# Ledger of designs, part 10: VHH binders against Putative cysteine-rich repeat secretory protein 14 (CRRSP14)

Target 1, 255 residues: Putative cysteine-rich repeat secretory protein 14 (CRRSP14), of Arabidopsis thaliana (Mouse-ear cress) (q9ljw1)
Amino acid sequence: LNMNNPYLYHKCSANQGEYKLGSLYKKSLDSGIQQLSKDNEVFRGGFVYMDHTDPNGTLRVYITFQCRGDIYGSHCRSCFATARAELFKRCPRDKAAIIWYDQCFLEFSSISTGGKINYDDNICIDTARARPNAKTHTGDDSVLEFLRLFENLTNIAVTKRNNFVKDVEKPALYAAGEKRFGNKKIYVMVQCTHDLTPRACVECVNHNVRQFQDCYEDKPVGLKKGARVLGRSCNFRFERYPFVNAKTSPNYLKF

## First folded at step 5 (VHH)

Design g18 (from t7 with G50Y; framework vhh_etentamig_d1)
Fold by ESMFold2-Fast, scan of step 5:
Structure g18 (fold): chain B 255 residues (1-255), chain A 122 residues (1-122)
Amino acid sequence: as target 1 above (255 residues)
Amino acid sequence: EVQLLESGGGLVQPGGSLRLSCAASGFTFSSYEMSWVRQAPGKGPEWVSYISYSGSDTYYADSVKGRFTISRDNSKNTLYLQMNSLRAEDTAVYYCARDFGDWYEPSAFDIRGQGTLVTVSS
């Protein structure tokens, strides 16, 4: 695990406008973030979606925080601390903003986001170098095998519980694993936010996996050594190196 | 012009050790994953070991795991393979390669050099 919380991306949402310093919105936002920071259950479970209001109940903010499904406790809290500090620095007065790190993401909004798939915030990140003179098309059978892998992983994510969280029968909405292909291994992960139903999680991941082609106009997915699609509602990732802790990943799969 | 120059091979007795080197030039070495590939007489090429661009991740074929160690020095544009407890079946020409393997072509190696011959024999 990388303990430095590598920054991935952020968005400051202009469409919800800006708050003024000392405003009720800022007080509600600060209060919500402070409440979250002191809740040990959030960092043990790795997820919170909260609606928080000012003391008079007149302004609401919606805060979402999630750690990657293999990250718990102090490492999850560390990522939150980094995300909190950087989000307010990068988006100093925006009423809505989101920031992603390798191990977590943090979002706030003046508009309710819970339980709905967000398709507008998807970001494609490519870490790979393509082969020189590589063919520009991917075979149909290879595309189907890639899609089947993520379909299988998603089915596990929406059916298997998180055994690291005591007495919870709900699905983890997270799965990770490894598969050998020739002389290499591919390491894979899918995750949805816990405000989604299992059905919505399947829909979100399937949409992002199919949209993957649109993110890589100049190179087919088969030429990527590693890539991910980040979203507020779900994400998937694959790499040629291990990036999750198998021992702390619920239901880690060896294909 | 991309160049990869292997060296360090030779005749060694079973149980002996050798260290192979690969000098890279003509590209940004630190930005590429590298592998060692060997070819024994009359056989096809066999992948031996892999190293990530930073050196943080290494993988080995089951036949050499625990005996061979791959490493790199990005400041010197050099790749190494430390070979211990050598066996007769390790006899082969060893090539270093830029590793372009992906999901659809896992064994996509860019081999440029003539390799270095390792002979394990009494």
Scores: ipSAE 0.011, ipTM 0.376, lowest interface PAE 9.4, mean pLDDT 82

Design g20 (framework vhh_etentamig_d1)
Fold by ESMFold2-Fast, scan of step 5:
Structure g20 (fold): chain B 255 residues (1-255), chain A 120 residues (1-120)
Amino acid sequence: as target 1 above (255 residues)
Amino acid sequence: EVQLLESGGGLVQPGGSLRLSCAASGFTFSDYEMSWVRQAPGKGPEWVSGISYSGYDTYYADSVKGRFTISRDNSKNTLYLQMNSLRAEDTAVYYCARDFGDWYEAFDIRGQGTLVTVSS
C-alpha cells in the first residue's frame, strides 16, 4: 500500500494515559482489533465503530476504522493491515491513538467517541504551499465558487445513498467529483464517519472548511493548488489531479 | 531582477518528444512553486503543469496528464518539462512562471517563452 497509500499523520494521546503490555486494556484492544480484522462486512462497507470489551467484560475500548469512500474489499483490508501495524508501532503504550493514510484511518480510545463530532487534532495539509509573503489575488469570486462547490458536495453526501449498495436507506456521508474553473480542473471529496447523523456531518464539514481558511491566515492566501483537512469525524480534500476512483466512488459528480 | 529564461522548444512530428528548460535567477528558486503555462497563437494562456517548492508534489492539466512530466533541480535553479507523445494541439509558446498559489492568473511570467510546433 505504500506507493498508492501514503502515510499522512498520526497522534498518540497522552491525556488518556498509558497501558502496560499484557494488561486487561491491551487484551480488550487486541481482541477488538482481531474481531475487526475478521469481519468481511467492515471491508465491504468501509466503516466500523466498535465498543469492545475483554472476554470478561471488564475494560472497554472504542475502535473506529474507515476507508475512503471509493476504497472497498481487499484494498480497504490492506489499508487496515498497514494502519494497524504502524499505529501500534508508533503508539505502543497509549490508551488512545489515531493514524491516517490516504485510503483509510484507524483510531482507538478508552473514552467513547461514537456519534459525536470530534474536532481534536484536526490537521491541515497542503499539496503545495503559497510562497512566503504571497499576496492574494484581487478577486474573491474563486473563494465563493470553492465554498459553493463544497456546500453542494456536502449536501449530496448527506442526502444521496451509496449507489453501489441496494436496500440501504442511509445516506453515504461521502461524495466526490470534479469541476472546471476557467482554464483548470479541480477534484474534490468530502467524507464523514458513518456513526454521525447527516446533520452532524454537515456541521463537521463546515467547521473543517472554516478551519482550513484559518490555517493559513498568517499568509495572504488565494485558493491553494490542493489541500485537505483531516479530522477524526470528517475530512475534505481538493486537488488539481484526480485522486479517487470515479468508478468505485458513490455519487461521483461532474459539476 | 527576477529572470526566467525558457529553452528547448522546436519543431517536432506528432508522437515526438521535447524537453523544455527554464533557468531562474534573481530570487531564491527553492522558495517558490513553479508552473508551466502555454499560449497557442490567437488564444488565451492555459496552465499546463505545476510543481511544489520541494519537488515532492506535481500536478497536471487533464490535456497533458500521462504525457508530460514536470521536474525541478533546486541546486541548479532550473525547472523542466518533459513532453512525450506530442499532439498538434500542444503547439504553443511555453512559459515558465512563479506560481503564487491560486487557480486564477496568479502567474509571474517574465521570459519570452519557447515555441513548440507539432506538425507533420
Scores: ipSAE 0.000, ipTM 0.132, lowest interface PAE 18.7, mean pLDDT 80

Design g21 (framework vhh_etentamig_d1)
Fold by ESMFold2-Fast, scan of step 5:
Structure g21 (fold): chain B 255 residues (1-255), chain A 120 residues (1-120)
Amino acid sequence: as target 1 above (255 residues)
Amino acid sequence: EVQLLESGGGLVQPGGSLRLSCAASGFTFSSYEMSWVRQAPGKGPEWVSGISWSGTDTYYADSVKGRFTISRDNSKNTLYLQMNSLRAEDTAVYYCARDYGDYEFAFDIRGQGTLVTVSS
């Protein structure tokens, strides 16, 4: 299994406007990002939400970074370095921007983003391993079983602790696993950002599941190939192939 | 052009063994789940076994569990089926198929198959 980390998507937020190069906002953003890059605890735990201000306290920037729940240490730090470089290249003067890679995401904003579900940046993505002219399974019972699987996975994510991170007693807000579906396996994951409460995480995932149904309702190949809904606040994913490292995934389950 | 070429069939005694091979070309073999499907005289096609794109997960019909082993070599674009403890009921033409991952197993069968006859 390769540690593949493809670029997924990015968004430059026009509604918060642009900063000027050399501005206090840019200095605050750069210092916040630099501070994050030197914090080993961020890459050990896989999450940070921070507000950072310039030395005079005049401007504040909000930075969110999270690695996928099976990614820690040097791989998490590597994903941050990639995301950092690409986000500033793709959104060079935007006051708010977000970028997703398979193994992490990075966001910055001039407006506080923490602790509340963000619905504005959600993106539906079909798997790139598409098979042409594939038939879809259309049974209602299989859809219900799929929804039940994600309900169970979400309940685990909001109740079980992350045993890979020492001294943390709160829920992992992450779970992954595999289940036989008919005569095949599917591989599944849910994750919420750690600024959310367990209740907010459940609400976020439920919204993403509903959004998934809206995104793929009319597509003949959607359900069987794999898909995900990415958001700043939470995401879920399923594939017909293993995509997480089970040995480093907290709460990995064989259903 | 997608090509699948089955080989390794033949006449074998009950309780004997055979190893089937399928050489794939014209597509990215390592990106697809693959299956073996058989068709006995006068019957419809029956799914026998399946394997994930990486080879880590394998699946078997109840009729062949414990007797057959599916495997693949992605470096050689080749699918295999090791058949042990063969029975008269295993007599069929065996096809390898590109598997679209449908829960009902929608199969893309391209080759002529390889005949397996189990008789005394």
Scores: ipSAE 0.000, ipTM 0.142, lowest interface PAE 16.8, mean pLDDT 79

Design g22 (framework vhh_etentamig_d1)
Fold by ESMFold2-Fast, scan of step 5:
Structure g22 (fold): chain B 255 residues (1-255), chain A 121 residues (1-121)
Amino acid sequence: as target 1 above (255 residues)
Amino acid sequence: EVQLLESGGGLVQPGGSLRLSCAASGFTFSTYEMSWVRQAPGKGPEWVSGISYSGLDTYYADSVKGRFTISRDNSKNTLYLQMNSLRAEDTAVYYCAKDFGDWSEYAFDIRGQGTLVTVSS
């Protein structure tokens, strides 16, 4: 029963162009990533937003890294190592790129978006399998009940602190839980990046939940086997199987 | 509404070549990575190839590396797959997808009906 860390998606952002090998931008990027990799504190709480410049202050790189709210320590560090290696392999010359794994994401950019919601390149992912089971309803195909579940979860994420991280007075911006629909259970999670205010986190999640509805407009939300919307500033996910470690999840709820 | 229309499949002898096309609409094609995915009769889907939004970076499954070439024309919203040195094992329905990497439990939103490639003597 081990937690997997599958690759989900990556994006190499054309809008900021490419750097040349040996450039000052590449040196600043490599230096910033190396600095992040040596900071033991970033793997205990799961969020980093940093700026890094070359010695002349000519080029700036902004690096964002976050582990899922139930992932700490060696698992978070392992996800960072994998994300780092794959991001540079998949986006070898891009000035801006992001990669998502189940347990973390890593992004770099020449443009600062810290403290602001970034909706660029949000992606809807359905839990698709080569051999899907027959479609089953939960007995409750109410879109409103689904929306209220995520509204409640988001309110908890923006009000409750992370009890597993000492000396943190801010809300966790993460919550997960489970809810029974008829004879089935749904497992849910929301998370925002820690540069956001609670209000911005609510706005981000509400946008992503709305985007999810638009991605699947022809099909009832309750019929999905599982899905998520990956975003640069926030993510939400639901599945019909447990996917987070409830014992290490702050604010885990049984609805 | 995302629409993907594959074409260019057909019957070809081993060692032959085919060029597949995918016409994309309903999204800003130039800002997305794209992939080719295939499904052989009685088998699960297999990721074949991926291309970055700019076309500068390309990726291939080991089974097709050196034989297939993925490319794109962002001005025409079209994705291509040039298939050379075809083998019987390449027989499958080929789909294009708005995504990248291995076809896993999550990834690909396959919207089109695909194009059938049959490699037979």
Scores: ipSAE 0.000, ipTM 0.107, lowest interface PAE 20.7, mean pLDDT 77

Design g5 (framework vhh_etentamig_d1)
Fold by ESMFold2-Fast, scan of step 5:
Structure g5 (fold): chain B 255 residues (1-255), chain A 121 residues (1-121)
Amino acid sequence: as target 1 above (255 residues)
Amino acid sequence: EVQLLESGGGLVQPGGSLRLSCAASGFTFSSYEMSWVRQAPGKGPEWVSGISYSGSDTYYADSVKGRFTISRDNSKNTLYLQMNSLRAEDTAVYYCARDFGEWDYSAFDIRGQGTLVTVSS
């Protein structure tokens, strides 16, 4: 399968302002990121949400990192290294920033975000547009099938455990699969950050699916060759080509 | 210069079989998804079957599923439709088409005159 890790998007948050070089905030941020970079458990599990404070306990930075649910180990670590380097280049002094790559995302903030759905900076990304002068054959039934597919996939993500981890009671909050849809095959994925409850994950994905419809109000949902909505708390994606590693993907389904 | 030439149609009795062929030229056949589309007398066009560029994935309309088999030979630039257990309702002109569409729509490039299939006792 394609192991490319393309840059997708980044956001430097103006709302929290900028830190000064040499400040306590900068020292706390650097320390937290450095600590994360040395933690092999983060890359084995694919997720961390951490708060890091300066030695005097006067200032906190919150760091979130997650790899796509089929990516872990050395590939997850590689994505972190890329995300770290690029995030600080693109947002050099921002107190809050996030960057998404195909295989992971990295965020830091001066505001606690753990355990809550965060819809800030959700974006719709098209993989490819419909061919010029293409004729549509799609009816409302096709749109409903698409919506039902993601509802079913989300239910699986929040109910089934990660089948690569034996003694964990929590659901994987990740599912991927493939389905024949109309006269074509599509490949689909949903994922929430591991700090969310199952209920919050469902709410997050439902919001992003509805947001996707709003992003493409001028075109039917199915006119896209592939698309996703990227969010800080959850993501969904569909493509006309396989994009996840089924062998390392928990809860992979053939519908 | 793109050409799609359908053949193999004819008169057949209900329950019989026919194999349609489509000879493609003027483009890189192996790079395109292909479909069969039919048009019955006095009706609009109906999509029948589709096949991925590699041939690994095939798709069928509910009306023909289990009876028709689509296949392709990329080395010969040829698309096929094996039609078994034919019914009077399958009577139509069958067209071969390049499929420019996506999973939720079809955008057909129909170039040929089609091949007439008549199912009658």
Scores: ipSAE 0.000, ipTM 0.157, lowest interface PAE 17.0, mean pLDDT 80

Design g8 (from t7 with S54Y; framework vhh_etentamig_d1)
Fold by ESMFold2-Fast, scan of step 5:
Parts: structure tokens; C-alpha cells; sequence
Structure g8 (fold): chain B 255 residues (1-255), chain A 122 residues (1-122)
């Protein structure tokens, strides 16, 4: 098992303003984060969305945390600890901030975010530079195969239950797998935050797949060997190497 | 500057074995898929074998499947090709290559070195 958990990206949201050190907002945020850190069910299930209030119930902070769908227990808890420490270091006074690692993300906000698709700050990250002067693509058949692969994966994510967690009745909103293309293999994953409905998850992933195409359509280079679109509500990823733990990945598929 | 230096070739009898090495420098070796490509006298280049970033996936041309084994050591920036049960048809200059292949152009290779000659003859 490769346990690598690299930092990917963070965003300190200036549009919600800053809190003052020692403020009631900071105390509510710290209290909420500390409460989350002690909840074993969060790390077993891999997701939480919570609002947390000051003692008088007058100030709310909204916290979202999710581990990648193959990461549970102590590894999920470890990712949370890293994300917590780094988020406050990188965004020391912001009322809203988010940080992504390979194995989890952590977000807080002064505005309610639960149950809604949020396309703000989506980012395209590619794994490796395409060969200089490579073509952007050589045919529509390859594009359609790519699109159908992620459509199929998304359908699995929103219909199949996660048998690795307590609640096996709800869709996992996560799927991963592998597919061979000629002499090459790709590894793929989609995931939505668990506060979304299946319909919203489909809408989110479809948007991010189109955004990925837009990120690279005008380049005089070939398709990236690996890439992801990170979003607050969903993400997808493909690589030329296995990056998820198939043994702990619900509904892992070999296409 | 990117360098790929092949070694380990030589004269060997049919049925014999050789291990080829490729020493990489000037780039982050673990960030690239690698391949072996050979060119027989008077023929064009032929892809032989490929390996993913960390060695979890290996690929072989039908002509060498079951006889050749590709491997890599990222800590040493080195690519290997273990060649067993060698045949006269395996006679070629062997090159290691960074593999820029993608979904649209699967056979895109960056060959830098002079290669290493393998001659299979009695």
C-alpha cells in the first residue's frame, strides 16, 4: 500500500472577510473543528457536514470534511489532522477557507454550503506535461470513449451502495476503476460530497468533465496522461498509475 | 540536460540471457512512464516493453511476452530489461525511452541515447 498524501491546493476566501484573533468566530470555528476531531464516526464514514454555534447560538460556522472514498479510519483521521494544521497556517484569519490533499479535504465557511453544488474555485490539475508539439487529439471516437467512461463511472457512483460503511442503503457517491486502452491502462475515480443528492452529484460531475475539456481544448498538445478537476462539491481524476486502494474502494470496477 | 544511457548488450547464443540497464539523469525519473524500443538491422523501430511510473503495470509486445521482464528502480533512476530465451530475431540495438504516449498517441517516445547492441548468434 502506498500511503502518500500530498498537498494539492488551498484557497483562502477573501470575499467573506477576516475574523480577529480571539474573536467569537475563531472560538466557534476552533470548537467545531475540535468536536469533529473527537468523532470516530466521521472517520469511519469519511464525511461530515456540520454547523457549529457559539454558546448563545448567535454565530454559525459551517464545516465540511471528506476523505477520498477508499480512505477510512486511522488514515482518514491522519489526513484530517494534517489538513486542520495546514489550513489554519495557510489561511490564518479568513472566515472561509478550503484545503485539498490527495486523501481528504477540509473546508469552513460563515455561509451555509450544505446540499448545494458549489462550482467556485474548481481547478484543473494535470499530472504530467504532454509531449511538445503533440496533437490535442486525433479523433472524436477517443473523446466519446472518455466521456462514456466517466458517464458510466458516475452512474455507478450514484446507484451503488457503500458496503464498507454502516449505512449501506444510500449510494456511495463514489466509484473508481481501471480500463485498458491498447497497450496502456488508465485508473479513474469520481466522488461527490455526501450532502448532495444523486441527481446533484451527476450534474456536478458532468460540469467538471466539461470544465476539464475546456482547460485543455485549445492547447497544441495531446491529452494529459493524468489529470483531475478538484471542486468543493465533487471531483474526478484519471491517472496512468493506480492511486486508490482497490481493497477498501467500494464498487471498484475493471472496465 | 536529459540523458538516457543504455548498457548490458553483447553477443549471446540462442537460448541465452542478458540484462539491459538504462541510467537516467536530468529529469524526475519517477514522473515518467518508460519503454524499451529496439531497431533490428535494416528495419524500423519496434516497441518492446513499457512500465508505469512505479512498476505496478507492465506491457509487452507479443514477440517478447513470457521471455522479457521490464522493471525499474526509481531510487536509482534506472530502467531494466531482463531478456531470457533469446532468439536470432531479437538481434537489435535496444533503446530506452521516456514514454509520452497518451490516449490519442500511444506510441510517442523520447529516445536520447546511442542504445546497446544485442546480437543473438551462434
Amino acid sequence: as target 1 above (255 residues)
Amino acid sequence: EVQLLESGGGLVQPGGSLRLSCAASGFTFSSYEMSWVRQAPGKGPEWVSGISYYGSDTYYADSVKGRFTISRDNSKNTLYLQMNSLRAEDTAVYYCARDFGDWYEPSAFDIRGQGTLVTVSS
Scores: ipSAE 0.022, ipTM 0.460, lowest interface PAE 8.1, mean pLDDT 83

Design s10 (from q4 with L100R; framework vhh_7aqx_2)
Fold by ESMFold2-Fast, scan of step 5:
Structure s10 (fold): chain B 255 residues (1-255), chain A 124 residues (1-124)
Amino acid sequence: as target 1 above (255 residues)
Amino acid sequence: QVQLQESGGGLVQAGGSLRLSCTTSGLTFSSYAFSWFRQAPGEEREFVGAISWSGDSTDYADSVKGRFTISRDNAKNTFYLQMNSLKTEDTAVYYCAADRSGYYFTDSEAYDYWGQGTQVTVSS
């Protein structure tokens, strides 16, 4: 259920302060967001990072938008419209803010963020609860199997192009798949923002996996039922149920 | 002090086989990813094949897929490229590369350490 743009989280960054109504900052921000909203190529490709200046070039706003790697076209544009409306409602005068949905995220900032891994925005989310008597494979071998699965997925994300987007030679920085453990399946996804290099993407994902292990209280008890780490620069997710569209996912694998 | 040393190159006839070895020292072998690249005269260095730190992920250039196999031996701190059904187009200097992240890349500029190269010549 709830397959239309489920809200996850937002953050209003007090450290960069507030803009005044009618200010050059607000005009630059509104202009940048409006320019983004008109660009059909953003929604076909699923990513943009832009710096946008006021008419005098004296004040810059940095805007990042990305859709999940299986979301394109009208569905990506729909998520942008939702994210735009909600971000300005939730962070009405903040100079920096970010909002995450299952299908996309939108961020703006007065400080340059492009090409840098941002770990400060990372959030550990348990998307499904483990039951006290859950019969899950346990022990060191299950952790190693999990790490190998994400290693394989990350290698695909940083080497394979997105075959759904023409004229893009860079790796997709996205991969998703499924793996069977006996009669159970795990569904997995990794994604980095397209401003990152493949190497930076690997570093980001490895940090998020380590952060997840620190958030996971009962490490000896095997895998949780589902979890993700959300970040501005990258995220990974696993679930016991399918959550991405395999038909529109570049590099989708059945392990 | 990290060193990578290629061996096993040479002259071979089309349809033949060669096994290249890359012996490493000065690094924690089991945590590294490894790749082979090649460079023909007048051309840029191109990706051939790679293996991740665990050995579970391998990848190959389309031109060598099904003919070449990469493998690693953690006990010997050595990784290999088994080259079968060699073609004249496979003639190049072959370089081994290592990445400390444990992940491989198709971009040669991403790698931390490189060998000196070994010549492979395939005659008709």
Scores: ipSAE 0.085, ipTM 0.587, lowest interface PAE 6.4, mean pLDDT 83

Design s12 (framework vhh_7aqx_2)
Fold by ESMFold2-Fast, scan of step 5:
Structure s12 (fold): chain B 255 residues (1-255), chain A 125 residues (1-125)
Amino acid sequence: as target 1 above (255 residues)
Amino acid sequence: QVQLQESGGGLVQAGGSLRLSCTTSGLTFSSYAFSWFRQAPGEEREFVGAISWSGDSTDYADSVKGRFTISRDNAKNTFYLQMNSLKTEDTAVYYCAADLSYGYYFTDSEAYDYWGQGTQVTVSS
């Protein structure tokens, strides 16, 4: 759904400390966020990683923003506006913070975060309220169908370009799709931040699938109504209902 | 650098038992899922059983359910296939396999890039 910007999670990183109001750090952060908000290519392409300094070049901040790979233009801008307002409200003076919404995430840090997988603060979000007691994948074909669809989408994400963005030679690092199984469907999305290499993206999303099993004490994914793992470097989502816009998803896979 | 090596195969009478072992090296054993496949003469490799990275999730081919048990020992970097109530139809070369991309398993042999050399199991009537 593109209608709302549903809040998922946030983290204020206390380990980097706090800035003071009116400080050079706050000026660099505000200037960077303002520069990002004026860049039409950010909302068209859906990703930015930037290092930014105050006007005197004395303090540096690192800002990452990404929209989900089916979200562009005004909807991406809307999610940015929501994330910006809420992140500074929830983490008012932290030097590092991140916030996730269904349609985007926004992060800032005083330490360079680009180009490397970061598993810090990965969080499992369970769409389903029910907690089954099952310990086995045996006899649930939807588990195997999920894993096969996930593998297929991961391959697409790291090999196929975003056909909606002209002159980009890098893979999309995003894929989504659906697969019919009996009288039911499964829907899966994988996405990595665009500062990662394709190899790093594969490593990141595979880690998140393993972490999903850990988070739910080995409960089978096929018995869940839906779930996701949110990370600073990559995310995956599984649902039994459609959640992405297939029309605006590059290379959308439909079986 | 990843190596998988089977052991424990051999000749056994119908109704007997064998325990296969797959010793691994060159990987962080506790992070990965492992599977057993078998191949009878002139046939394709077929799935036998699998165990997830945590050991809490297992799967088996219908033909071996209730007779075979897969397990793992992270301290020994080894996983096992306990085969009970063996039938002549279980005669095959048994292969251990690892997918280092996932902590989960697949039943398709094509999903696996890391294989052992195989160990012969012969069940006589």
Scores: ipSAE 0.000, ipTM 0.123, lowest interface PAE 16.0, mean pLDDT 79

Design s13 (framework vhh_7aqx_2)
Fold by ESMFold2-Fast, scan of step 5:
Structure s13 (fold): chain B 255 residues (1-255), chain A 125 residues (1-125)
Amino acid sequence: as target 1 above (255 residues)
Amino acid sequence: QVQLQESGGGLVQAGGSLRLSCTTSGLTFSSYAFSWFRQAPGEEREFVGAISWSGDSTDYADSVKGRFTISRDNAKNTFYLQMNSLKTEDTAVYYCAADLRSGYYFTDSEAYDYWGQGTQVTVSS
């Protein structure tokens, strides 16, 4: 099993407090995570939101796991294994924690997070550098083209099905694509967690675009060398290099 | 100096139609998304509908979906709310709004920095 998944970020949430070793909370958390590890449907579909209790039904733990929309099967399971191991190592007693990798994220919480947009753990990451001394110039035309590409992807994410997952009638809540801007190409991806409605997904992604502007001081939204906004409820990513597998990516577009 | 100005409100009977207009100035109209909100007496301000900068995306509150249509005219720096099959529950002050930071619309009224003064819509039984 290849455990090579690039680590991005994690957060141990102090606002929900800590559990004690051997507590009912830890037992609920461990049994929930163990149940996920045995569920082939999770890794086939790439998403789960779980409301799990200890054997006596006393304490609830909410677990969210999602793989990037082009990652399924063994690669999704590999990312889960990595995230599971690292999350408990990095946040050993926190009642809430989240960890992100290029290929997936894993979260647990003592508070219900399903169906709601959560902005609390959003983080901006600039992961792409064309060259150390490269000059990036963005004109008004480039900004408008970027906005159109992003808007088109968001519309596709909330309207088109995921044909790689059988018997699913709901939208994929994922889309990716590429477009040439002059002599450069950009690659863009949007994804929401499957507990969200299409409308909530649009709102979440729009918020990520605003946060991108705030993080990188664009007016309104500009082209950068490569960046992403990670969030529990949705993710937006832009790069100057291909980062998704087009063959396994539902709704992949070449503009 | 950014300004938004509503027009087209008034009194109409249930089942009737009205078209609201929001004329803008002091901004690059084609670069921004626009939204309509409404507030009934004693109620909180609620989202009605929105249109993206390109016009390719629109969104509506469930209570008005299928009855209201939002559109924009970049040549006139104006966007519209066509209200059909009006109900007494649609009685409210209608506000137009713009967020100049993102170029996108939001359903949360607190996300908007620029607002019109409001136009009254009264639907009689």
Scores: ipSAE 0.013, ipTM 0.550, lowest interface PAE 7.2, mean pLDDT 82

